# Ledger of designs, part 2: VHH binders against F-box protein 7 (SKIP32)

Target 1, 328 residues: F-box protein 7 (SKIP32), of Arabidopsis thaliana (Mouse-ear cress) (q9xi00)
Amino acid sequence: MTSDALTIPSELESALRLRTVQYFITKRPWLDLYGVHVRPVPPFGSTSRKPHFDPALIHRCLPDELLFEVFARMMPYDLGRASCVCRKWRYTVRNPMFWRNACLKAWQTAGVIENYKILQSKYDGSWRKMWLLRSRVRTDGLYVSRNTYIRAGIAEWKITNPVHIVCYYRYIRFYPSGRFLYKNSSQKLKDVAKYMNFKASKSENLYKGTYTLSMSDDKIEAAVLYPGTRPTVLRIRLRLRGTAIGANNRMDLLSLVTSGVNDEEISSTEEDILGLVEGWEDDETHNPDIPAVSHKRGMTAFVFVPFEEVDESVLNLPPEKMDYYVTG

## First folded at step 4 (VHH; framework vhh_7sr4_2)

Design D12 (from s3 with Y99W)
Fold by ESMFold2-Fast, scan of step 4:
Structure D12 (fold): chain B 328 residues (1-328), chain A 124 residues (1-124)
Amino acid sequence: as target 1 above (328 residues)
Amino acid sequence: EVKLVESGGGLVQPGGSLRLSCAASGRIFSSYDMGWYRQTPGKQRDLVADITSGGDTKYGDSVKGRFTISRDNTKNTVYLQMNSLKPEDTAVYYCARGWEVEYSDTGYTVYDYWGQGTQVTVSS
């Protein structure tokens, strides 16, 4: 007297669940989404007493912040099954504090109380949902704007129309504190990245700034102070986006304005550079001695490169050898 | 890639002269600005002189009339002729290569390639 309904047998259903979890662990399709290149793990039988030093392999170890993105792409069912495969996965994917701590670190400038209010009002009390859906600047790598132009060379007797392809880069490294590092350079990503930190004394033309991200329109307001006897501020307006939900791996450059600042409190406001440009409009002069300059060139969108991918990035290639499909 | 190598530094007496040379490698030397900066221990680098791809020159106030910057695009070399040297001219002198003002975030030439520096000491 049983009903003849098409049902999946419990054993087959369990096998399909295990296969799905194994696929996500083994194939890691989300890594392709973030442009992460993971080399095959060296066979444990092929290493001598001392493992070979491989900087690329070391840099391919996923930081906890990137692991949050990996876990956020898995379904709750897949996360539960993944915990049965590996002890590290078991502790990470099942720990409700994991998502909470990630969110509080990423949005630390708002503070604990404000983050809990946002969690309840916008993300249904789910830290995982907040991590997946709430826009954030990525702090596990660099945002890179590659700008290329053609310049006329000095004519030679045998060359009547010499041209030179000139390439330069804008680099940004964000910190959860609301601080960031900015560099405008003709040096390639691989040569710049290791010095994009507050401890590096060898990095020239490395400037410090402050930023805010608006959650309503994903716009970033940023300012960089160029110190000296005639101090100037570079105001940068960006729109954060991604190639996929939660990727946060692209920024459109909306405006770039340089203006002089005659602020007597510059030494006291170095920690709040953005405050110096509060209320500024792009087309007005804020210092009569130093006119505002709105830049119209070098406005190429920023592409995010995780630290573990810096050395292998296609952005290190000359413009003539770059993949023309890598845009947006 | 561009490599800059300075030469011509040394010890000179006050009132003496030195000529610094900076040899550059790289296919686009003639299309870029070149400059000389100097640095004393514990201080930031100060502009000594710069020269554009078109030959226009600019000098720091302390060296105007005494120093002359020039370039030879055929030899990929920039020069700094230093006359009437004073003890306060004692510094490490750096050669630098920069790109055009219109692509600079600060409205001036950005210098990204630097030499290792050459010591100039003006003392008896």
Scores: ipSAE 0.015, ipTM 0.475, lowest interface PAE 7.1, mean pLDDT 70

Design D13 (from s3 with Y103W)
Fold by ESMFold2-Fast, scan of step 4:
Structure D13 (fold): chain B 328 residues (1-328), chain A 124 residues (1-124)
Amino acid sequence: as target 1 above (328 residues)
Amino acid sequence: EVKLVESGGGLVQPGGSLRLSCAASGRIFSSYDMGWYRQTPGKQRDLVADITSGGDTKYGDSVKGRFTISRDNTKNTVYLQMNSLKPEDTAVYYCARGYEVEWSDTGYTVYDYWGQGTQVTVSS
């Protein structure tokens, strides 16, 4: 059954997770090296009024093994910052098990065995080195492409040839599963980000797609399906880069091709979306009634914005002000 | 803030007519496109008709010749005149504001503001 093939890597990953948790519960190596205990703060029964505050976490006496589970749920970016706080957190970021967990989550589509082979052949057995140096799409925020164009308006009193500058955005949210969300919208980043998830009820013009990242050239192949009476696929080709080593915070838009597909070509599963564009060339006609269109406008590079920076982003500014602060 | 409010839905017999209206409480800029979509339970929303900022119209094949979309920019309102209604036209009809995107040379518009919907039921 195809479901058996899909679940085998997850079973191996679950076994590694159980071994990791059991090791920390049984051995508790940080207790031997750093005999630190988590104290309840504030005292039990006290309530604090802070945004996104979890009273249960504060009022529970948190053993080191549960603190490990909290750290394991943090994004690797957060772990780097945590290392500056205390000896226990410094131990956490030095522990290969946390970097192993991060790497196996980030590259889960390759599976556990393949990731261990890559670790040994290319990263000298160091999970931390692999996390820092191996290219990956960032999943802790959104990639945003800001675009503008000029439209003719309807004539108004004393204005016979009105023009309007329209600003619009392409948003991408990647998931480690090889899935991504795509949205094209005139709405600003701060208003869109809260809906860029698979659970959002207000999901108009939010489309699901699949992607792969090539390790040899940092090229991303992506495809998104626009369902409807005339199904259309958008093939997106990107090159991942960064403003610093390991930043993975920029993507150059190399190609954007829209083409219609016949109903017979549509798979019953969304995992087949990349299969629909396999072998496509720019401007290739796949359906005589719906020729392929290679887009030449709206090709501005993507800039990564972490979720914690969404509300403060300069990409929320009007185009006039944004042009003084963001050059790409 | 843009808010779209539909009206004019109801129960009608096959062969009958209805006129749907969509009023925007916020500002509609002349550069924006307006459209009507419909949705049947368990199915995706389908484009019924759209009208560009310049007045150009496009229709779904199933409604072409029976439905007419129009707009009144002075009243910030878009209309859908529905004639020769059939049982298969039964759906919730949604008004939407959008703009044409460069990735859509086929004339598809991205609609990012939606109304609450109005029910149209065609039954004998």
Scores: ipSAE 0.014, ipTM 0.409, lowest interface PAE 6.9, mean pLDDT 70

Design D15 (from s3 with E102D)
Fold by ESMFold2-Fast, scan of step 4:
Structure D15 (fold): chain B 328 residues (1-328), chain A 124 residues (1-124)
Amino acid sequence: as target 1 above (328 residues)
Amino acid sequence: EVKLVESGGGLVQPGGSLRLSCAASGRIFSSYDMGWYRQTPGKQRDLVADITSGGDTKYGDSVKGRFTISRDNTKNTVYLQMNSLKPEDTAVYYCARGYEVDYSDTGYTVYDYWGQGTQVTVSS
């Protein structure tokens, strides 16, 4: 499944919809190019060496046209790193066209016209300023909420009142289309991340939803549909923040409410899930057989983990090894 | 990590019986809800039966009165006794461990650990 944002016919929209551009965004082949050892047929007596970042390698392997497409679709974290490496990358980062394309991809649900209005009114006509300063959900990784609670275990002959620490996670993956994936699981980040995509099996306990981000207060309204014989919707309210300007790497969980819905209400596509909860109050019941539930536990803030850092994340550690961390 | 291993599937004639077993490892079995789901190719998994940590049971409408779910906490095993089998019971049967109810987003048991599945074929 690809982006389903509303498009306005233009040269820019045509460029954004090119399969080649979408391939570079999705597959990120420059990561493999820089992270993978060069495997030429080694000459007699050669020794394998761990390669370092080499911008000359990409310049030798790609035509200029493809190189410009790669740079135009790179995330700002990649562009910032590239500009510190070589003159050609520095030139690319300074081109307003690359920042324009990045902004229009990230905020595609607003459309081209609305983004140009925001650019002029709030960012002095600078696409680079807009990319660096305007809040956005990150799409290059997962937001993870790690929650723990203590339960009584089964009594054992030599141990009375055993205690079991239960650890579970909430996972969110956002897409620029306004869609997201949600998973509530006791499985660790490293075991979940590879399945957080729209091609995952229905049996993976993975749910689809839609969201909006308010630019005035950085609040996210999100809704997830749990289909089945007792259709249920989960309304999630979050506040986006960061450890630094433009980081967008933290989310506070403001409220989490579930309510049953009638079959008649499920005529909308997955793109319209927010429409099902529009105007809902937290104490409102929409199915008499399934009362509304406002959750008060498991409200730990979300931490962003880029895909390249998933396997090394401290969130994979058992709760006992994190007991020394102090909550802010 | 939790592992679920199913056994007891096979070929049976209409009106026959089978008993499925699911052996669980990992965290304390007795603290979790356990369930059986079934799936035919191209369709979502359907709930067959579930049993809470306290022993309360629920059944799908098509199997009520014919199937019985039970658990043995000392053996970390959940069972599905299937009686009066019909051709429409033909499916892959999956054992599942459910989330603790108090952290479920839906207020209902959500299953996040699944077994490999065991084939049940009811044919003449």
Scores: ipSAE 0.021, ipTM 0.451, lowest interface PAE 6.0, mean pLDDT 70

Design D16 (from s3 with T106S Y108W)
Fold by ESMFold2-Fast, scan of step 4:
Structure D16 (fold): chain B 328 residues (1-328), chain A 124 residues (1-124)
Amino acid sequence: as target 1 above (328 residues)
Amino acid sequence: EVKLVESGGGLVQPGGSLRLSCAASGRIFSSYDMGWYRQTPGKQRDLVADITSGGDTKYGDSVKGRFTISRDNTKNTVYLQMNSLKPEDTAVYYCARGYEVEYSDSGWTVYDYWGQGTQVTVSS
């Protein structure tokens, strides 16, 4: 965005306010900044128990200081949306302190001193400019890699050369702590997204990892631990990009390497997983019992989907909606 | 949480049959592949058979036509039916749970849980 101000017709602004406030109350995206997850709310039961939501209710129930705390915990894209809710929320979006807090949370692994150094050297001392222009992994949704392959069907005298499209996905959810969640699944985005959190059962094939983002080349180094009696690690190398300046909504998959690791190396928590893959080369082995493998297939780029757009995403379309050219 | 327990091993004469079972204490999801591996002293573990969530099977060259892998998701169990057993089939047999990380002609599966193994001895 080129402006701090949002100008929307009053009637549309009123409609957006009610919808945006309902979204914030139901989804509570600011709680994710603190690793807090809320229990799912049934679609019909809970909403009918309460009177119609009114922005004025917030001012009655929360003092300004607590309301300020709530906004400080929102993701910055939520702050832009909050400017459509009421005049007080529009005022808070213009406060430089919100951009400072947003930046320090997004890049918390770098620490306060390094962030101030970057602020002065590259962003003219403007926290807002740094938030809008500095590359960051998005934490308000999922990065999704949709992979397809063609399977030969059973030949029939009635149907010649049948083809079947098979689809699977890689899902990544990043956290500002340097942790992320990884899932490889044939399940669609809308069926997976609600379980991409640290409260999810291990039986859902959801794995934890750690990552770093390099500011000089927008490269992401990431590692996932597959726990068990013979633990394995997946090293993921990505390049962050966007369809527009500051979008941070695409990741190119540069390499995927899987190898076994020794139990002696896994005395550490998830925060140390990157240390296990430091210096790995493609096909290098670190555990004689489990060979190292560099993956060549399933390397489709990741597309970012915000949580509020999950149900409507084109990535939920079945494989048969794809026109694919097959060469023999 | 997930534990794999093999059973059905033992001593059998050449030409005999055995049925190995592997029971999982945790839920087997449709996204999980199940496999059987075997290891003889002084050698690496070799794939005997695997079965994908979709029911597709793969067998090691030495066991094709003699062994059959199957699964029962309601019982959280995978089976290996071994027929026409030979002395060279003597090994410790391991059950494994895995997930296919990518689709390729060789098939790539990451195994996150292994059983303790069950001894199969084929001798007269």
Scores: ipSAE 0.014, ipTM 0.392, lowest interface PAE 6.8, mean pLDDT 69

Design D3 (from s3 with T106Y Y108T)
Fold by ESMFold2-Fast, scan of step 4:
Structure D3 (fold): chain B 328 residues (1-328), chain A 124 residues (1-124)
Amino acid sequence: as target 1 above (328 residues)
Amino acid sequence: EVKLVESGGGLVQPGGSLRLSCAASGRIFSSYDMGWYRQTPGKQRDLVADITSGGDTKYGDSVKGRFTISRDNTKNTVYLQMNSLKPEDTAVYYCARGYEVEYSDYGTTVYDYWGQGTQVTVSS
C-alpha cells in the first residue's frame, strides 16, 4: 500500500488499516504481537478470580512513536472517539503536531510550503480545522459507482425475447501520493476490495492512474492508462461532495472520455498519466486510429464505503434487490 | 456468482486438433460475451476468439480459418475447436466472461471473470 508503516509489525498494520479505534481497543492485536498475555476472563458462574487487566497497559507495551503511528492512521471519526478512552489518547488528539502530520500526509503532493500557506490563509493557522474542513479524497475505503443496463439475450427454446439486467461497478481507491487504482467489474464489493492495492499482481482489470483535486470547486481531474498493444487513456472528471460537512463520501461523475495515445509517450510517464490528457477537449480525437469517446451512460455517482464496512455493504446484494437500497 | 472451468487441453502433434470446453456456473450465461485468450511465458494475454451474447464471433489473425468458437446456452458452456495446430499455438488457454461497457460503437468489452487456464502443447 504505502512505505510509511516501516516500524509497525505487519499484523498490527493490517488491523489498523481495516478497523476502527473500537475494534483496536476491543481485539487488542498489538498485545499478542508484543508478547503480552492476559489471563482469560473466567466463565460465567466460575469461582476463579478475575484477572486484572490494566487499561494503561497500552502505554507500557507500545512506545509513543508507535502509538502516534496508530493515531495517524485513524480517520477523524476514530480520533474523536479515542479522546473518550483515556487521558493519553485525549492528549494525542489535541496535539497540533498530530493534525499537522495528518494534513501533510493527506495533501503531500502540494508540499510543506504550500500547505503552510493554505493553513495561514484559509484555516486560521489551525491544522485541526484544516483537517476537518478542507475537502480531501478519502483513502480509508473505496468509492463505488453501481451501473445497470438491460440487454437482449440469445433466443432459447420456448423463450423468444429474453431480457436480462446487467450490473457492473466502477471502483476507485485513492492514495495521498496523487495515485489511484481504478477497476471496472461486475464482481461485488466484498470480492473486489481485498485486491484493490498495488501489491495485487493477480487482479485482472485493475488499472493505475493519477489525479488532482481542485481546492476552489472540489473538482477532481483523473486519468487512467490502459496499457497494451493499443494503449488508451480514460480521463475521469468528478466533483467531490458529502452527505455531511467533512464527510467527503460522494463523487458526482461529470465526464468520462476514452482516447488513444502514442506508445512512445507512455513508456516514460507511468507516474504522470494526468500529464498525457492535459488540455484535452472532451470531443477531440487524439489518435486517428482510435477515436475519442465521450461516455454518456454508466455515469452513476460514486458512494464511499470504508474498508471496515465492506462486508456489510448493501452493494453486495444481487441486482434485483439493489434498486431498493442504492440510489444516486 | 460465476465460476469458469476449462477442460480439453493437452499435448498434440503439429497438424492435430483439440476441442477446449469452458463450463460456467452462476446466473445469466446467455446475456454475456464469452472469450478465449492465450498466454505464453513472458508475453501478455492475446485474444484468440470471442462470441457475443447475440452469437457474433471474432478471431485473432493468427487463428482465423483454423479455430472455431461456439456456445451452448442450455449447458452454460463455450467451446473452442482448434484445427491444424502449429507449434506457435503452444500456450495456456483461458476462458473469460465479459460484458459490454455502454459507450460507443468502439466495442469495448470488459472480461472480469477468468478460468484457471488449460495448457495446450503442440510438439512432435
Scores: ipSAE 0.107, ipTM 0.570, lowest interface PAE 5.3, mean pLDDT 71

Design D4 (from s3 with G107F)
Fold by ESMFold2-Fast, scan of step 4:
Order: C-alpha cells, then structure tokens, then sequence
Structure D4 (fold): chain B 328 residues (1-328), chain A 124 residues (1-124)
C-alpha cells in the first residue's frame, strides 16, 4: 500500500477515475453549475454503483447534447481524466473541432457564416467560450411548466360533471433545426417524455411548431399549429434564463395566445409555422370565425429536465408531495 | 369503434368488498383517461374515481380511503376495488373513456364513450 492509497479516498484510485464519468452521469454534478439543488435520496448503501458501467456505452447511448454538457461543465482536471479513458475520448475531448461542432449543431439555423461572425465579434474566436456563454435552448431534455386547472366534463351534459382542481403540465421539446414539440397534459413527465418525438403514435394534444431565439434579449418566439376544420395557431412567447450562467434551464412564459388562420396560408407555409403569425399582435382577431384568445392562467415558468433525469424527477410526484416551487 | 363492458357488480352486505372490471375494445387504450362514475335513481351521476393515461388517480370525497382505481394497459382493462361498502354506495356504476382538451385557458375532459353500467347493491 502506498501512502497515497492510505490518505486518498477510494474515488481517486485509478479504477475509480474510469468511474468518474459514471459519477457525472449518475450524480449529475453539473446541476450545481445550473443552480439546481436536489436532495439526495439516500439509497441503502448510498454509493451503490453497479459494474454495468461501460465507457463506450456512454458515447453510444447518450445524445450528443448530454455528452457536450458533461464535458463542458467538467473542471479542466476532470476533462483530462476523461480523455485518458480511451483513444476515442482523447480525440473527442482534445479535438479542436469538438467545440466547433457542438456550436454549429446547437445554432445550425444561423448557418456557418453567421456563427463564425458571432464567434469573432463576441467570443474572441473561442468556440468553447461561445458554447459555455452563449444562450441556447436545451435540446437534451424537456422544459416543463406545472399548472393547475379546473376539469369539467363536456360530453353527457344531462349528467352531473363534477368540477375538480387538477395539476397539469405544459411540455416543450426543442430541436436544433428550429422545430419543437408542444404538449399540454395531466400526464406525468415520465409517461410523456417517451412520446415527445416526431415518430410518436397518435396522441391527443401533441403539436409541432417552429421557434426562434433572439440573442439580444433571450426572447423565444414560437408558434404551434392546431390543424382541423377551423385551424388555429398557438403563439408562445418566452424569455430564456438560467439559475447560473450558461444553464439555460428556465423559461418565463410571457404570453400564450390562440388565433385563427386561413386554410390557404397553411398549405403554403407548413414548414414555417412562425411565419404564419409574423407581425401579428396577440389581441388581434385574424379569422372572423375564430376570435383571438389570450391565456391568462397556466403561465407558470418552465423548468428544464434532462432526459437522464426524467424517471427520477420530483415532477412525477402528486402535487402535494412535490417540494419544488417556482415563482414565475 | 370503442366498446366498454363492465362486470363484477352484485349484491353485498355492508362492510363487504367488490371488484369492478371494465374491458375496453379498440386501439391505444393506454393513451386515454379512464373513470368510474355512479348514479342513484333520481340523482345526478357522480365521479367515483378516475385514472389518467399517466397513472394519476383522483377519488370522490365519499370513497377516499375505501376505493382504489387501477388499470392494466396490456389487458385494456380498468378496475375499481371497493372496500368497506356502505348502503350509500348502492348505485349503477359506469365506466367511461375520456381525454383532455385545452380550450382557451381551461382544460376540459371529453368523455366520448360510456359503458352500459353495472348494478351494485349494498344491503343488510
């Protein structure tokens, strides 16, 4: 036994350096960088890590966004250790194109030329600085707004339809392409997340939309189309923020408005739903058959939940058992 | 086409138990909210319990702690376990399928299919 082995915790042993990546995936220490305080649920034998860990599996199973977040939030020491796991990780972590590729993927709608312009003007030519400091919507999880509603039956009007106050959620999943998915549902996060994708089976209240993020004021303009006999658009205005610099883990809901649209316009612009409502004021009625409706309730701020945390999220608990409170 | 078929009703003594089942036909059962309602002759239909597609449950105040709703998505079936039955629980019990719709700033449950009902009688 060396003196170092006697004074250094087992977590710093060479075998545990490989498991440091598993620690970051399992314990998510980057949440502290986002200012998210989660109380550890003390499992029996609180440091139970099973030998199911495979370093190659992390690269295959995690979305690039999650890998980028892990690496971006690691201390320089930890990044050096990760690069020692295998040659592929050494290449990835130290490749000069690593941060460039991350940035170009995240801000792909701006295009290569605009991203280089921004890089030079605001981030001193550093792709890493741009990744860490430039505001972006998170694509590695869901933004969740928890609200309450009054639920009443609409069918069978001859029978008593009791009024109950129930918790419901607004879910948003952003894609780097400028597309997003929107769902309003009483369904729990763990049950919604698996179907928040473009290949999902038929699901009520799962809608597709387009969005833009303004770099100057961190405002998000988004629109989602409700197809049907009287098509409408839901216009969503948000302000992106974070609990820490670069966290991008909160969104304030500034306005939520449903407005009618013309059928002919939809056929021409289905790939650019946001373009349908360009220049519209929220209080204007643009289809005489469908008046504009501004939502004044259900405007709770969005909290970001990474995909790896979905099953363990406190948002899966009944409202009375949730300790998490977000004011605006 | 959706069809809901209730079973498990009957006559039981006060303090007894019954388990109601509702078998649903049709695809995508797991995507819908399911509920149990009851109606006594001359009165309005009241919510007994419901369960969302996500598994969240709600109970009427008169049955909390005594009744339990559950669902089995592999069998397309919703259940109502009724314990400590009282004479006041005597009613026709209906199974219903619904889904939530956002309209304006309010959420509404649309019940698009109802079962034929099953009689539960609690008597000495």
Amino acid sequence: as target 1 above (328 residues)
Amino acid sequence: EVKLVESGGGLVQPGGSLRLSCAASGRIFSSYDMGWYRQTPGKQRDLVADITSGGDTKYGDSVKGRFTISRDNTKNTVYLQMNSLKPEDTAVYYCARGYEVEYSDTFYTVYDYWGQGTQVTVSS
Scores: ipSAE 0.000, ipTM 0.237, lowest interface PAE 10.9, mean pLDDT 68

Design D5 (from s3 with T109E)
Fold by ESMFold2-Fast, scan of step 4:
Structure D5 (fold): chain B 328 residues (1-328), chain A 124 residues (1-124)
Amino acid sequence: as target 1 above (328 residues)
Amino acid sequence: EVKLVESGGGLVQPGGSLRLSCAASGRIFSSYDMGWYRQTPGKQRDLVADITSGGDTKYGDSVKGRFTISRDNTKNTVYLQMNSLKPEDTAVYYCARGYEVEYSDTGYEVYDYWGQGTQVTVSS
């Protein structure tokens, strides 16, 4: 969502960060994407021509096709709010094409035919119902698992048993393609978020993987490759949920399992990882030098943080203050 | 916040010795694992040596018996003593700080801060 993460122009990035219909109308960041250059209208003293910015100018200057593109790029929350702005926005938001495009983008890995079958069998042929009710991973931010532990500090005169609260985080960024990024780090959300993308050169300990979401039980099966001389796969099992219907803003961490991979098994690309490991048992060792390990610590649930909320997130607070504000 | 600054790299002849230092600032040094990695152009970073918060050490197979890692918690510094240097030791050497291994996803050190690197060249 941010320009660092999605290579979006700064003006569009700002609009996405604020995520408001009023901001979109005021800033019109989409105009630059369509190569529309609005020439500044110079003021002429006290002439009879008094140009002003009309909040409804977008309806007069943009063809319906371009206005459709604006709505198609907005999230459902923004689209719902847009229907309250003016008559034309209400008619546009009620058009099934907006919901169809949103659905086909979100569930692109299933393909058009499968999505139509799901639409008819489970959502009464309504793309809007499907967008609002069908579980989907959110791609407009990061899922963050905050974990803490207590460790002994260095002994000092007058302080014989010092303790230090250490926070570490699991970060996940999903893409509609079925790819995702994973990072395990003590670095704060605001310091990590701008590097959670495939183009970042300073992303040490940033790993790539593939995932699938099961529609029947909202379970996510994910696998991450740790490349190197000792190739290792981390299998992550999650259950998607939300604080409200359609929010998709929480994930329960069900299991974390690491296993070494034999050289013969890892001759394929990253995209083959899920297929490679789907048949593996959690305690099964595939590389004798790297036995399978099931993790029992650091299993805190993931909380979704939209990119526009990253800098202001309570998850950036020091460890001593964080537990006061974060409810999980 | 946390910054790692390497020093001590340079040009050395085969069979020579070199001592790398890494000064750490920021959060409590003594409770973190510290490591040295090296990278040659076009290759991935390889583990040279690591030292846990408790002082346990581990070495890459190509450097065992020649290199020694140590730490000084009072100075927030980790050292790599390199003896009997070979041309194949030529690389950029990176200092890294990690969590306790019990919290790593791989059962190995999780390094979340890296230095800028220091060049070591072994040649005549």
Scores: ipSAE 0.065, ipTM 0.436, lowest interface PAE 4.2, mean pLDDT 71

Design D6 (from s3 with V110Y)
Fold by ESMFold2-Fast, scan of step 4:
Structure D6 (fold): chain B 328 residues (1-328), chain A 124 residues (1-124)
Amino acid sequence: as target 1 above (328 residues)
Amino acid sequence: EVKLVESGGGLVQPGGSLRLSCAASGRIFSSYDMGWYRQTPGKQRDLVADITSGGDTKYGDSVKGRFTISRDNTKNTVYLQMNSLKPEDTAVYYCARGYEVEYSDTGYTYYDYWGQGTQVTVSS
């Protein structure tokens, strides 16, 4: 709408948000904007070598201000890694404008004025300090909760009192807009991650929600809409944590509450799903006209997995080897 | 990993019959609830029939008395016997595996494994 920054193609912006700095440097998706075509050099012996693509070529072809906009749209985790790759990128990540743009994008729902107030009052006017120290949900991967339970099986030939160990997962993908995607599934991370986006056509049981993160206690209030014959809303309360300062790679499940909602309410507040759960203070009696279900099981903490680590994640390992289990 | 494979779909005249099969590969799933859903273009998926691990069945209102769901736990297979087919039964039919309602976020059975679907066309 406003011309505050240089516009880059939506495809390039999506690629920069969803990929690692290594992929970004290797694939160089912005080069087609300047008619530069690069053939990757095979990592094997060739009868005729062509020169490697020079990463510095991008700086000769791309004006600094456009390059700054490209890097500003990258996830900050990628910006940190970029400084380890080449000297020009190291210079680039030191520019305060990247941190300003990164912060305003990550906390865009608060708006420029509120973010500036927080910058001055809590982060000494430093956008970089704010980025490194202020809690934020990560958008460069998925948060995964792995849950298990035991259920009774059907008696089979020569087997009595069989039980089955069931494993299922809760998946969350956050967006800076205050929207997120939620999936509850027994499918493994590597099979789910490809479809955790708003454009996937074969995303059965993928649901949309809205969330907010409180700076004072790192608590996330979230709500998911389940459309269908009986529209329902799932209120999710989480606490954001990390294995290190600024990691933001763990979330504790504080509560899960499901309640039916009126179709008229959804029609008027579909863009603000959190508005539907605004007054839910008592898990079981938040709304006397609509019954609530407070969930007490399946509350395993979420672990963050960056998109580049999905295929190698330990969360893909068993319990899916065999769910046949005999007692006695 | 689990894969659900439907078979038995096709073209049939009104009043005819078809038997759909859904075979699960990979893990043993005899303790799971299984269901059949159908979808016509431009509409959401509708429940056709489901069967619990204990053998209890439920049917959509439009198919009661005409369709029968059954299961063979030794073969990890679910069947849908479709009789007295009508043109309005034309749809893509999907097999689904449910998981326990006790742990469902919505408070009812959640189906998270789906087959690729099989086309059923009822026309002259």
Scores: ipSAE 0.053, ipTM 0.401, lowest interface PAE 4.3, mean pLDDT 70

